VH-VL binders against Interferon-induced very large GTPase 1 (GVINP1). Designs and how they scored, part 28

Target 1, 242 residues: Interferon-induced very large GTPase 1 (GVINP1), of Homo sapiens (Human) (q7z2y8r1479to1720)
Amino acid sequence: DKRLFVLSILGLQSSGKSTVLNALFGLQFTVSAGKCTQGAYMQLLKVEETFTEELGFDFVLAVDTEGLRAPEHSNKSKDRDNELVTFVIGLANLTLINIFGENPSEMQDILQIVVQAFLRMKQVKIFPSCLFVHQNVGEATATDQTMDGRRRLEQKLDEMAAIAAEQEQCLDVTCFSDVIRFDVNTHVYYFAHLWDGNPPMAPPNPRYSHNVQQLKSRILMTATQESRGNIMKISDVKSRVQ
Short names: E, the ipSAE of ESMFold2; O, the ipSAE of OpenDDE; V2, 0.75 times the mean of E and O plus 0.25 times the DockQ between their complexes.

## First folded at step 12 (VH-VL; framework fv_telazorlimab)

Design e4 (from d6 with heavy chain S105L; at its last look DockQ between E and O 0.02; V2 from the best seeds 0.00; counts 0 for: pae E 14.7 > 2, placed apart)
Fold by ESMFold2, look of step 12:
Structure e4 (fold): chain C 242 residues (1-242), chain A 121 residues (1-121), chain B 106 residues (1-106)
Amino acid sequence: as target 1 above (242 residues)
Amino acid sequence: QVTLKESGPALVKPTQTLTLTCSFSGFSLSTSGVGVGWIRQPPGKALEWIAHIYWDDDKYYNTALKTRLTISKDTSKNQVVLTMTNMDPVDTATYYCARDRYWGLYAFDIWGQGTLVTVSS
Amino acid sequence: EIVLTQSPATLSLSPGERATLSCRASQSVSYLAWYQQKPGQAPRPWIYYASKRATGIPARFSGSGSGTDYTLTISSLEPEDFAVYYCQQYSSYPYTFGQGTKVEIK
């Protein structure tokens, strides 16, 4: 009856996921009460009736993970994060990978988990889409830094793919593009700092709003393509989640 | 003016450990996205990348050589040090250090003059 | 690891001629650079990101290509352009260089 687009968002706690979600969905969607299942917080977003015909779906299920970095007391926390990420990626039509700042060690942790999950999906012939959202990138050199960020991300993804391929004994994988279709130039979105300067004296950064609109357009394009080829009813998603 | 200069022994005996120092000026390894890499060139042969280190102490090694390599930095001295154990005559080469900016966006944009290391009895 | 194969090994040309140097990667890369090297000297950065000239590089040099096939073109050779040119990928570790193309005077 009702058609559902499943959007997952992965990232570390306090990484700006809620800010991106609010910017993307706050005005054009009605948010229902969220539910936490197996460490994933789910919100049902109803598409306003004026857009349902154009988009080809009636609801968006936004799946947000709790913080991926577990307390430092357990290897089980690392394995739990792997299982959670695999579940979230396997559920979603589109997964957003949220990266905040430029700290390579924090990026490596989340990227390792993500690449492993996508490799597992490839092994079972599930091919989800993903986009990377890199927040709080410096504005003064934004073009140079976004080019640097794309290069660094591609290199890290290739490194993680090679490591994951060795761990899984998957010899046909040598780089991340062997795991999923990925173009660093079209699958990575960079967001400037929300405020231009220090709050409360800073105005809203107009480049952040533009970045949000670029990402929204890509998400809606992807969702439209998915609804035309692979339609999923809300009852099918409930079964998949259960 | 940005400069880099390699220093270390010109002659090393087989099985010995090579220690090379890259001393630089005109930039700092406290700057985000900056790194220093090491590249070698055997006489008359092509270039081979061997290692580099970034401002945040992230390190990368040529996989074929990784078990023999250690790279470190001293940001206050503007130095990067490369150590290579168990030297063999095949390791005879000119060793260069080079700057990497903006996470490598510009490739290696400034090179030292190089230092020839000969491994021989 | 990604193998870069440069061709031809040697280009023998006269000043004023157009030179075309090829670099082929064993798998797709996004970041490719070119270096010029003369005997007894360190390599000099020439082209980065496939097509961007390094500071001070004359406009007669242009880089092009994508994926696995890359080209360095010298539109009209000058006497100072006779050297060895290396391509380098810096898309994934380990970084690798091609074996070089020697551009020599006929």
Scores: ipSAE 0.000, ipTM 0.443, lowest interface PAE 14.7, mean pLDDT 74
Fold by OpenDDE, look of step 12:
Structure e4 (fold): chain C 242 residues (1-242), chain A 121 residues (1-121), chain B 106 residues (1-106)
Amino acid sequence: as target 1 above (242 residues)
Amino acid sequence: QVTLKESGPALVKPTQTLTLTCSFSGFSLSTSGVGVGWIRQPPGKALEWIAHIYWDDDKYYNTALKTRLTISKDTSKNQVVLTMTNMDPVDTATYYCARDRYWGLYAFDIWGQGTLVTVSS
Amino acid sequence: EIVLTQSPATLSLSPGERATLSCRASQSVSYLAWYQQKPGQAPRPWIYYASKRATGIPARFSGSGSGTDYTLTISSLEPEDFAVYYCQQYSSYPYTFGQGTKVEIK
């Protein structure tokens, strides 16, 4: 029974989720325009034997998910979206929350459903980790925008947490950090554009690669920490999926 | 405080079009996840969902009534408008508008007081 | 559409008695709400997400169930509890209501 670290990603459709996963681990999730991931796709990655002792796990299970609010679904369905998010968060040790762009409405949508899911997990004594990936952040105002962005994100998360707490009748929750361990300064990663300019003639943005490496380091750090506590076994994952 | 209030004619003739307005305060349809639905209740009968509109202008209609219904919103006025064509005495009911929150666990959490619409010649 | 069937249609009980109301769905739902309605008044949210009491709802009310079978229970009826109760699914569109259960005084 091998040890497994489960990494999942959530985000709106066409937000670049699969691209991030592919970049992180050299995976081959389908990123083609127009094909949305249906449900959840999983790839099992074997950790080199030389690193298994240091990392504390034998495999990484990467979980790519269908984009939330996919246009292919003509009808809003609380069951579908909430079930998917709950499943993905519940399955994972670490969930990447992918946010694309600066559209406040899109951000609010994903934050609400995510916060709710984490709160539900807390109630059943599941304590997954979370990192936010905010993509398509402009370079010119990156530092100021990032500070302001972080502040805004934190504020929104806290608002959502308060709402969720009321709905779930959790009186002890007043902010997002009460739901899960979260620091807006260390748990939010801002990504530059994938391309330096407009495709197809634009070269890859080296900053994007750097951002990916930073995130990867954080993920591995988190994974190592988690493995020291309660490492999942393949059998455990199987049980959770059923 | 969140409030909703229905307004429109109390009396409609058969075959005429009913236009109802839901005016609300304390929330905005610009807020993600917010929706407003219409529900009606004939005298002494059960509740029936009619139509729904969300912040992103996504609209849903009762299947049986769909061809007769149009729902729209004016976010700047905090209003939702429902039109129902070809009214019939069977459409006599108290009409309610209510707030919905898509991302939350709630259903219709706040209701208007309702407005009675009588269809009669 | 998902059809909700409530039973019984009428429940005649005395104050202090236990009331059990049933709501059955034609297919599985996860989001079910209960509303209380008194004559001449708008429905009031009573239970949401099957088992969560709305704000201000007394503890004598409880919701339970999953899948296709849901129950609203009043442990000990108070005079103010006599009303019509409707269940509603909001898992998917079209939203649908049950036909209601009237809880009346015996």
Scores: ipSAE 0.096, ipTM 0.679, lowest interface PAE 2.0, mean pLDDT 89
ESMFold2 (binder alone), look of step 12: mean pLDDT 94; pTM 0.950

Design e5 (from d6 with light chain Y49W; at its last look DockQ between E and O 0.55; V2 from the best seeds 0.00; counts 0 for: pae E 11.1 > 2)
Fold by OpenDDE, look of step 12:
Structure e5 (fold): chain C 242 residues (1-242), chain A 121 residues (1-121), chain B 106 residues (1-106)
Amino acid sequence: as target 1 above (242 residues)
Amino acid sequence: QVTLKESGPALVKPTQTLTLTCSFSGFSLSTSGVGVGWIRQPPGKALEWIAHIYWDDDKYYNTALKTRLTISKDTSKNQVVLTMTNMDPVDTATYYCARDRYWGSYAFDIWGQGTLVTVSS
Amino acid sequence: EIVLTQSPATLSLSPGERATLSCRASQSVSYLAWYQQKPGQAPRPWIYWASKRATGIPARFSGSGSGTDYTLTISSLEPEDFAVYYCQQYSSYPYTFGQGTKVEIK
């Protein structure tokens, strides 16, 4: 029974989720334009034997998910989206919440679902971790935008937490950090554009690669910490999926 | 300020087609997550959802009324149009259009004032 | 479709009394809203996401519930609270409303 670290990613359709996962671990999730992932796709990555002792796990299970607001769904069921998010968060040790662009409405949509899911997990004594990936952040205003962005994100998360708490009758929850371990300064990663200019002639943006490396380091750090406490076994994951 | 207003005939004869227009301001149906729905209410009775249209032109209809309904949007005019065929006196109701936020906490957060449609010979 | 059943049909109370309105769904729903409607007026959003008060709604109103059972409570009725209240599910299409509860003055 091998040890697993489960990493999942959530976000809107065409937000670059699969691209991020692929970049992080050299994975081969389909990133085709216009074709969204249906449901959840999983890839099992074997950790080299030389690192298993240090990391504390034998495999990484990467979970790519269907984009939220997928037009392919004919019924636009809010419950379906909630179920998917809850499932993915519940399955993972760490969930990446992918936000694309600066559209406040899109952000709010994701945050509402995510916060609710985490609160529900807490109620059943599941304590996953979360990192936010905010993509397509412009370079010129990156510093100011990031500070302001973080502030706004935190505020929205807290608002959603309060709402969720009331809904779930959790009186002791007043902010998002009460739901899960979260620091807006350390748990939010801003990504540059993938390309330096407009494809197909634009070269890859080196800053994007750097951002990926930073995120990867954080993920591995988190994974190592989790493995020391409560590492999941393949059998545990199987049970959670059923 | 967000506003919606229903317009159409106040009187329709049986078997005729009803066309209602919802004109709105303060928001755009090009915005992701935004929808407009139609709800009707017969005098002294409960609310009934009729149809829905979203920014991406996705449409939903009341199952019982589906064969009689067509909903469309003109984003450039900020209008949603509802057509209902083969009207019957039982379809006499106040018809409302309302804004829906798909991913929002609200369903119908802002309503028009409603327009009374009477079906009579 | 998801059927919402509200109870009671009519609730006759005096100002200052507590009102409890029930909305039961035929199957589990995650998104439930309440609307208030007065005669000659359009419905107004009152409670959304089962328990969140809409903007401007007094604190004496509270929504609660999960799954199939939801409740709207008015802790102390004010004269302006006498109206018809509708519940609505927007978890899945078709959207559906309850038949309404009329809160009337005794």
Scores: ipSAE 0.057, ipTM 0.665, lowest interface PAE 3.6, mean pLDDT 88
Fold by ESMFold2, look of step 12:
Structure e5 (fold): chain C 242 residues (1-242), chain A 121 residues (1-121), chain B 106 residues (1-106)
Amino acid sequence: as target 1 above (242 residues)
Amino acid sequence: QVTLKESGPALVKPTQTLTLTCSFSGFSLSTSGVGVGWIRQPPGKALEWIAHIYWDDDKYYNTALKTRLTISKDTSKNQVVLTMTNMDPVDTATYYCARDRYWGSYAFDIWGQGTLVTVSS
Amino acid sequence: EIVLTQSPATLSLSPGERATLSCRASQSVSYLAWYQQKPGQAPRPWIYWASKRATGIPARFSGSGSGTDYTLTISSLEPEDFAVYYCQQYSSYPYTFGQGTKVEIK
């Protein structure tokens, strides 16, 4: 009976998500299988045997919504995309919300989708964790304004949670922390640009590697906490997806 | 401040090709989820959505009109161009461009003032 | 294609009266908006996401409904409320508008 930790990555830019996945899992995990179904790309990653007893799971299922922008779909549908996001969040033990760049409008658009999805999960008693990953943030923006940026993000999430709660008629939700476990100081990660310059002639940005290690540590800590109470066997994941 | 403005000919002869330009400021079509749509309204009649283009160059057309429509963008100039071939007097309408944010809560949150296009001999 | 049918076509009422405008979709939608339009003007966003008032819209306007049946209610008509109201679905392409409900002074 092999144990499975489900990690989902949501966001609008697929290349940024792939970069994070490669950085997070390239050395400690082997890819066992990859499959694209229902607009979600899934990779089964085997935990190396030396780590399984410490972590409490044998496999990681990485779920990526790469297909949301895939050109093979005949028509773009906001309802279908919203249902897919809800499905992916409901499947996952931990969801990474990938925000690319520094554009406030793009951030608000992503937050609208995910806040509604998490509220729907709360209504069916599913309590996934989330972390925010803000990619390709300039060095000055990342260091000089992170406290102010974290406060603005928290305020925006609270506003969106209140709006979604009114629409879904959830009287007991007034802020984002009512929807899921969230601490803006520990659940938001900022990534600098991957390269110091233009690839292929530029080396990897050292701050990107540091940010990846911090995020990886948080992911594994979350997975370890869940393996003590909520990690599913592979056979059980089918029934949860309902 | 976000603004959009339609420009193009006010008078077009039947069978000619109409080209309309939507010039905008205060936002960029390089932003994920952002799009610009075209909506028309014949005098005294209802609104009709006709075409849409997104930041990733995905394009959508009204099914009744799609063989006559081409939409394109120039992100560096903040412009969207609509071309409609084989104009007919029934195409006489005020043409609006409007911003859409696919991931957001609004449908069309900012509209241009509209431009009246009359198709007649 | 999702067809939106608005009723009534025209609603003749006096200031102070309650107005109820209906929008029925041919299939279920989750994203529905309302616009107000006065002669010679572009449509203005009024209600979005079925029930949320756009910025600056008075509290006497409320949107409600789900699935296929949506309603715009004006609790007490003011002189500035006499206009045409359109519903629009933005759940899937092609985006579609209702044919409009004209709210006019009796």
Scores: ipSAE 0.006, ipTM 0.511, lowest interface PAE 11.1, mean pLDDT 74
ESMFold2 (binder alone), look of step 12: mean pLDDT 91; pTM 0.933

Design e6 (from d6 with light chain S30T K52R; at its last look DockQ between E and O 0.01; V2 from the best seeds 0.00; counts 0 for: pae E 13.4 > 2, placed apart)
Fold by ESMFold2, look of step 12:
Structure e6 (fold): chain C 242 residues (1-242), chain A 121 residues (1-121), chain B 106 residues (1-106)
Amino acid sequence: as target 1 above (242 residues)
Amino acid sequence: QVTLKESGPALVKPTQTLTLTCSFSGFSLSTSGVGVGWIRQPPGKALEWIAHIYWDDDKYYNTALKTRLTISKDTSKNQVVLTMTNMDPVDTATYYCARDRYWGSYAFDIWGQGTLVTVSS
Amino acid sequence: EIVLTQSPATLSLSPGERATLSCRASQSVTYLAWYQQKPGQAPRPWIYYASRRATGIPARFSGSGSGTDYTLTISSLEPEDFAVYYCQQYSSYPYTFGQGTKVEIK
């Protein structure tokens, strides 16, 4: 029947989900009302008829957690947060890892959770794709500044992979590239502030719009590649989540 | 305008604890992405990285030396402090502190002049 | 830990000659830097990210390489270029340095 591409959006804070989805998919998809169950928000996006054959799928299911560490979803439920992350990653063809701003504790927490989840997927031989989205990063505008950010992220990912490998007793994992296919230069996207300066008194940040288009093209390219190899039918998604 | 300067004792006896201070100006450890690292060089030998601390208090240590090292910062004083316990004559070296920038592409872009620490009776 | 091996240990050359310094990593690295050090001085930043010159570094210096094999080239040696050059990886902790290549006047 109809072909479904599952896109998961994982973040420690739920803010900005609608804005990112609207920016990424506003013209190419008809958006239905979303449903929120057990800390996950699901929204079905219908691909415009003119693009279904080019893209190789008919629908996109966008799955987002409402914020793993939001007060109403986290504190006594660390094990359930980890289970939800594993479920969201295991369901998806592509997972976006959303990091907002320069909060160092959010960076460390999200990386630890993500690496652990991908290690679990590797152990059951499920190999989802991922992209990192680091939003509202400083006022940096030069490639050099994003290059150093990529270096630090890669170093932290490798550190977290080694820690997770010891916890899961996986002797064959010493760095993040042992867990999934990852290239820090093509799988990490940096977005400046939405506005130049502090909202609401500032004009829109033009780099935000440009970077959204770059991310959109990467998501669609990944989805097209998945549709040629392992895109699933709607019935397959139901069985996978059970 | 950016400067770092190492200070501490020039002579330390074996088994004593060494405390080195990196005092800097022209930048702040409250700035996102900024860090300070320590590197040493024994006389006539290669450089060896020792420890690192970032603006968010994230810390890294040389694995072989980790049990003897403590790094800390005082952001209001623009200082980073390195403590190394149980000094041995093999620890005789020039000790440098240097700036690292998380959002830049450089490894260490600004270095202190270095301070020679000799460990002997 | 990633071991960096520099070769040769010493280059004895005359001014005007081309110098080629090698740095080999025990496993693949993405982030590699070069430093110049003269006696009694702190190391000076020279090349970053394998191929980018630090501020004020003459164009006769160029860096290249990827993966495990990196090269620093001095197209035509000047008298001030005689020094020790160190490579350094900053891809993973612990950060490590090569043992140095001394470029000396013949």
Scores: ipSAE 0.000, ipTM 0.484, lowest interface PAE 13.4, mean pLDDT 73
Fold by OpenDDE, look of step 12:
Structure e6 (fold): chain C 242 residues (1-242), chain A 121 residues (1-121), chain B 106 residues (1-106)
Amino acid sequence: as target 1 above (242 residues)
Amino acid sequence: QVTLKESGPALVKPTQTLTLTCSFSGFSLSTSGVGVGWIRQPPGKALEWIAHIYWDDDKYYNTALKTRLTISKDTSKNQVVLTMTNMDPVDTATYYCARDRYWGSYAFDIWGQGTLVTVSS
Amino acid sequence: EIVLTQSPATLSLSPGERATLSCRASQSVTYLAWYQQKPGQAPRPWIYYASRRATGIPARFSGSGSGTDYTLTISSLEPEDFAVYYCQQYSSYPYTFGQGTKVEIK
C-alpha cells in the first residue's frame, strides 16, 4: 500500500487548468480547445525512489477536472457542479484553484463554489489545502496589480465565506481563513501569459516558466508537510472514490 | 432588507398577453449566483414553477409553458419581467416572484406577496 | 421532470400530536426544500437542503431524508403549525413542487 499525495485543479472551462498541470509535472492532459474533460481525469505519477523518503510519499495523483460551468452543459445544476467540486476537493490534499483573467463575474463564480465546498469539508472534518493560480496577469503593473488583486481576492473570499457560513449554519465562520488555512500573500500565485505575444508566432514567455517553477516548489513543500501529518494511501483514495 | 414585489394587471382577457414585473430591493441581479424565479398558484391548488432568470442572463422555463413564456431582467432597475402569451382561464392564479441563490444550499429564500391574475372574458 | 409526490394529502391532527409528512421523488435529488403556506399568504421557506431549518423556524420542525424519500416532522403540533406544506426539488431544472399536504386541526 503505497503513499499518495493527491493534487487536484479546479477552474472554469478554458481557464488553462490542464496547461498548468502539464507544465508542473510534464503531464499529458488534453489541452485542446473545445475538448472538455468530462468529470475528473486522474494521472498517477511515480516519485523517484531517491526522493520518496524526503517527500514522504511514493506517488502523486494529479486530478484534472471538467471546467466549471462548461458551455456544454447549458443547464445549471446544483447537483452537478457542487458534487464535482466537493468530490475533487474532498479527494485532494491540495487543490489548485485556477482563475483566468480579470473578469469579476467569473472570479465570483468560482470563489463562491470553492468556498462552499471547503466549508462542507470542514463540517466533515476534512481539511484540505488550496492554492490560487491567477493566470493572464499583465506584466506592466504586476506589482501594484498583484497587491490590489490580492486585497480584492481576500475581500471576495471573506464575503463568500460569510454567505457560505450562513447557508451551512456555521456560526463560527466569519472569513475565509476560518474555513481553511489561508494567507492571500502566500497562497496566491500570479501567472504571466503563456506566450510572449500572439500565437502562433509568439515565443513562450520565460516568465511563465518561472511562475510554474515557483508554484511547483510550493506544491512540493505543501506535499511534504502534509505527508508528515496524514499520509493518504492508495487504498484510502480508492475508498474515497467509491 | 430583501424584498420582492409583483406588479401587473389583475384582470386579463383570454388570448391576451400577461406582463408581470417583479421589483426587488436589497439585492442585485449583478451578483453572481443570484436568480429570480416565478411561481404561480391557482386558487386552492399547488405551486407551479414557471420561469427563472439568473445574473448571467441564463433563463429557464417550465416545459409545458415554454412556448408562451419570456423572462427578462433589467439589472439597473432591479426588475424582472415575465410575459406569458395566449392567456386562458386555466392560467388564473396568484403569481409570485422569489429570490434564488444558485450557489449553496438555499432554495427560494425570499418571496413576494404575490399578485392575483384572473383570466376572464 | 422530477415528480414529487406528497403524502398524505390531508393530515388531521390535534395540537400536541406528532405530524409526519412525506415527499417522494421520482428520481434521486439532493436539494429538497419545504415551504409552509397559510391561507392568503405567500409560501415561506421552512426547510432547505432536506434538513436545515430556515431562519426563525422552531426546533419542533425537522427535515430528514435522502435520495427519493424525504420527511418533514413536527414533533408536537402548535396551533400556528396548521397549514399547507409543499416540498420542492431544486437539484435540477425544471424545478418542481409537490402537490402539498394540508395539516388541519382535528
Scores: ipSAE 0.104, ipTM 0.684, lowest interface PAE 1.9, mean pLDDT 89
ESMFold2 (binder alone), look of step 12: mean pLDDT 93; pTM 0.942

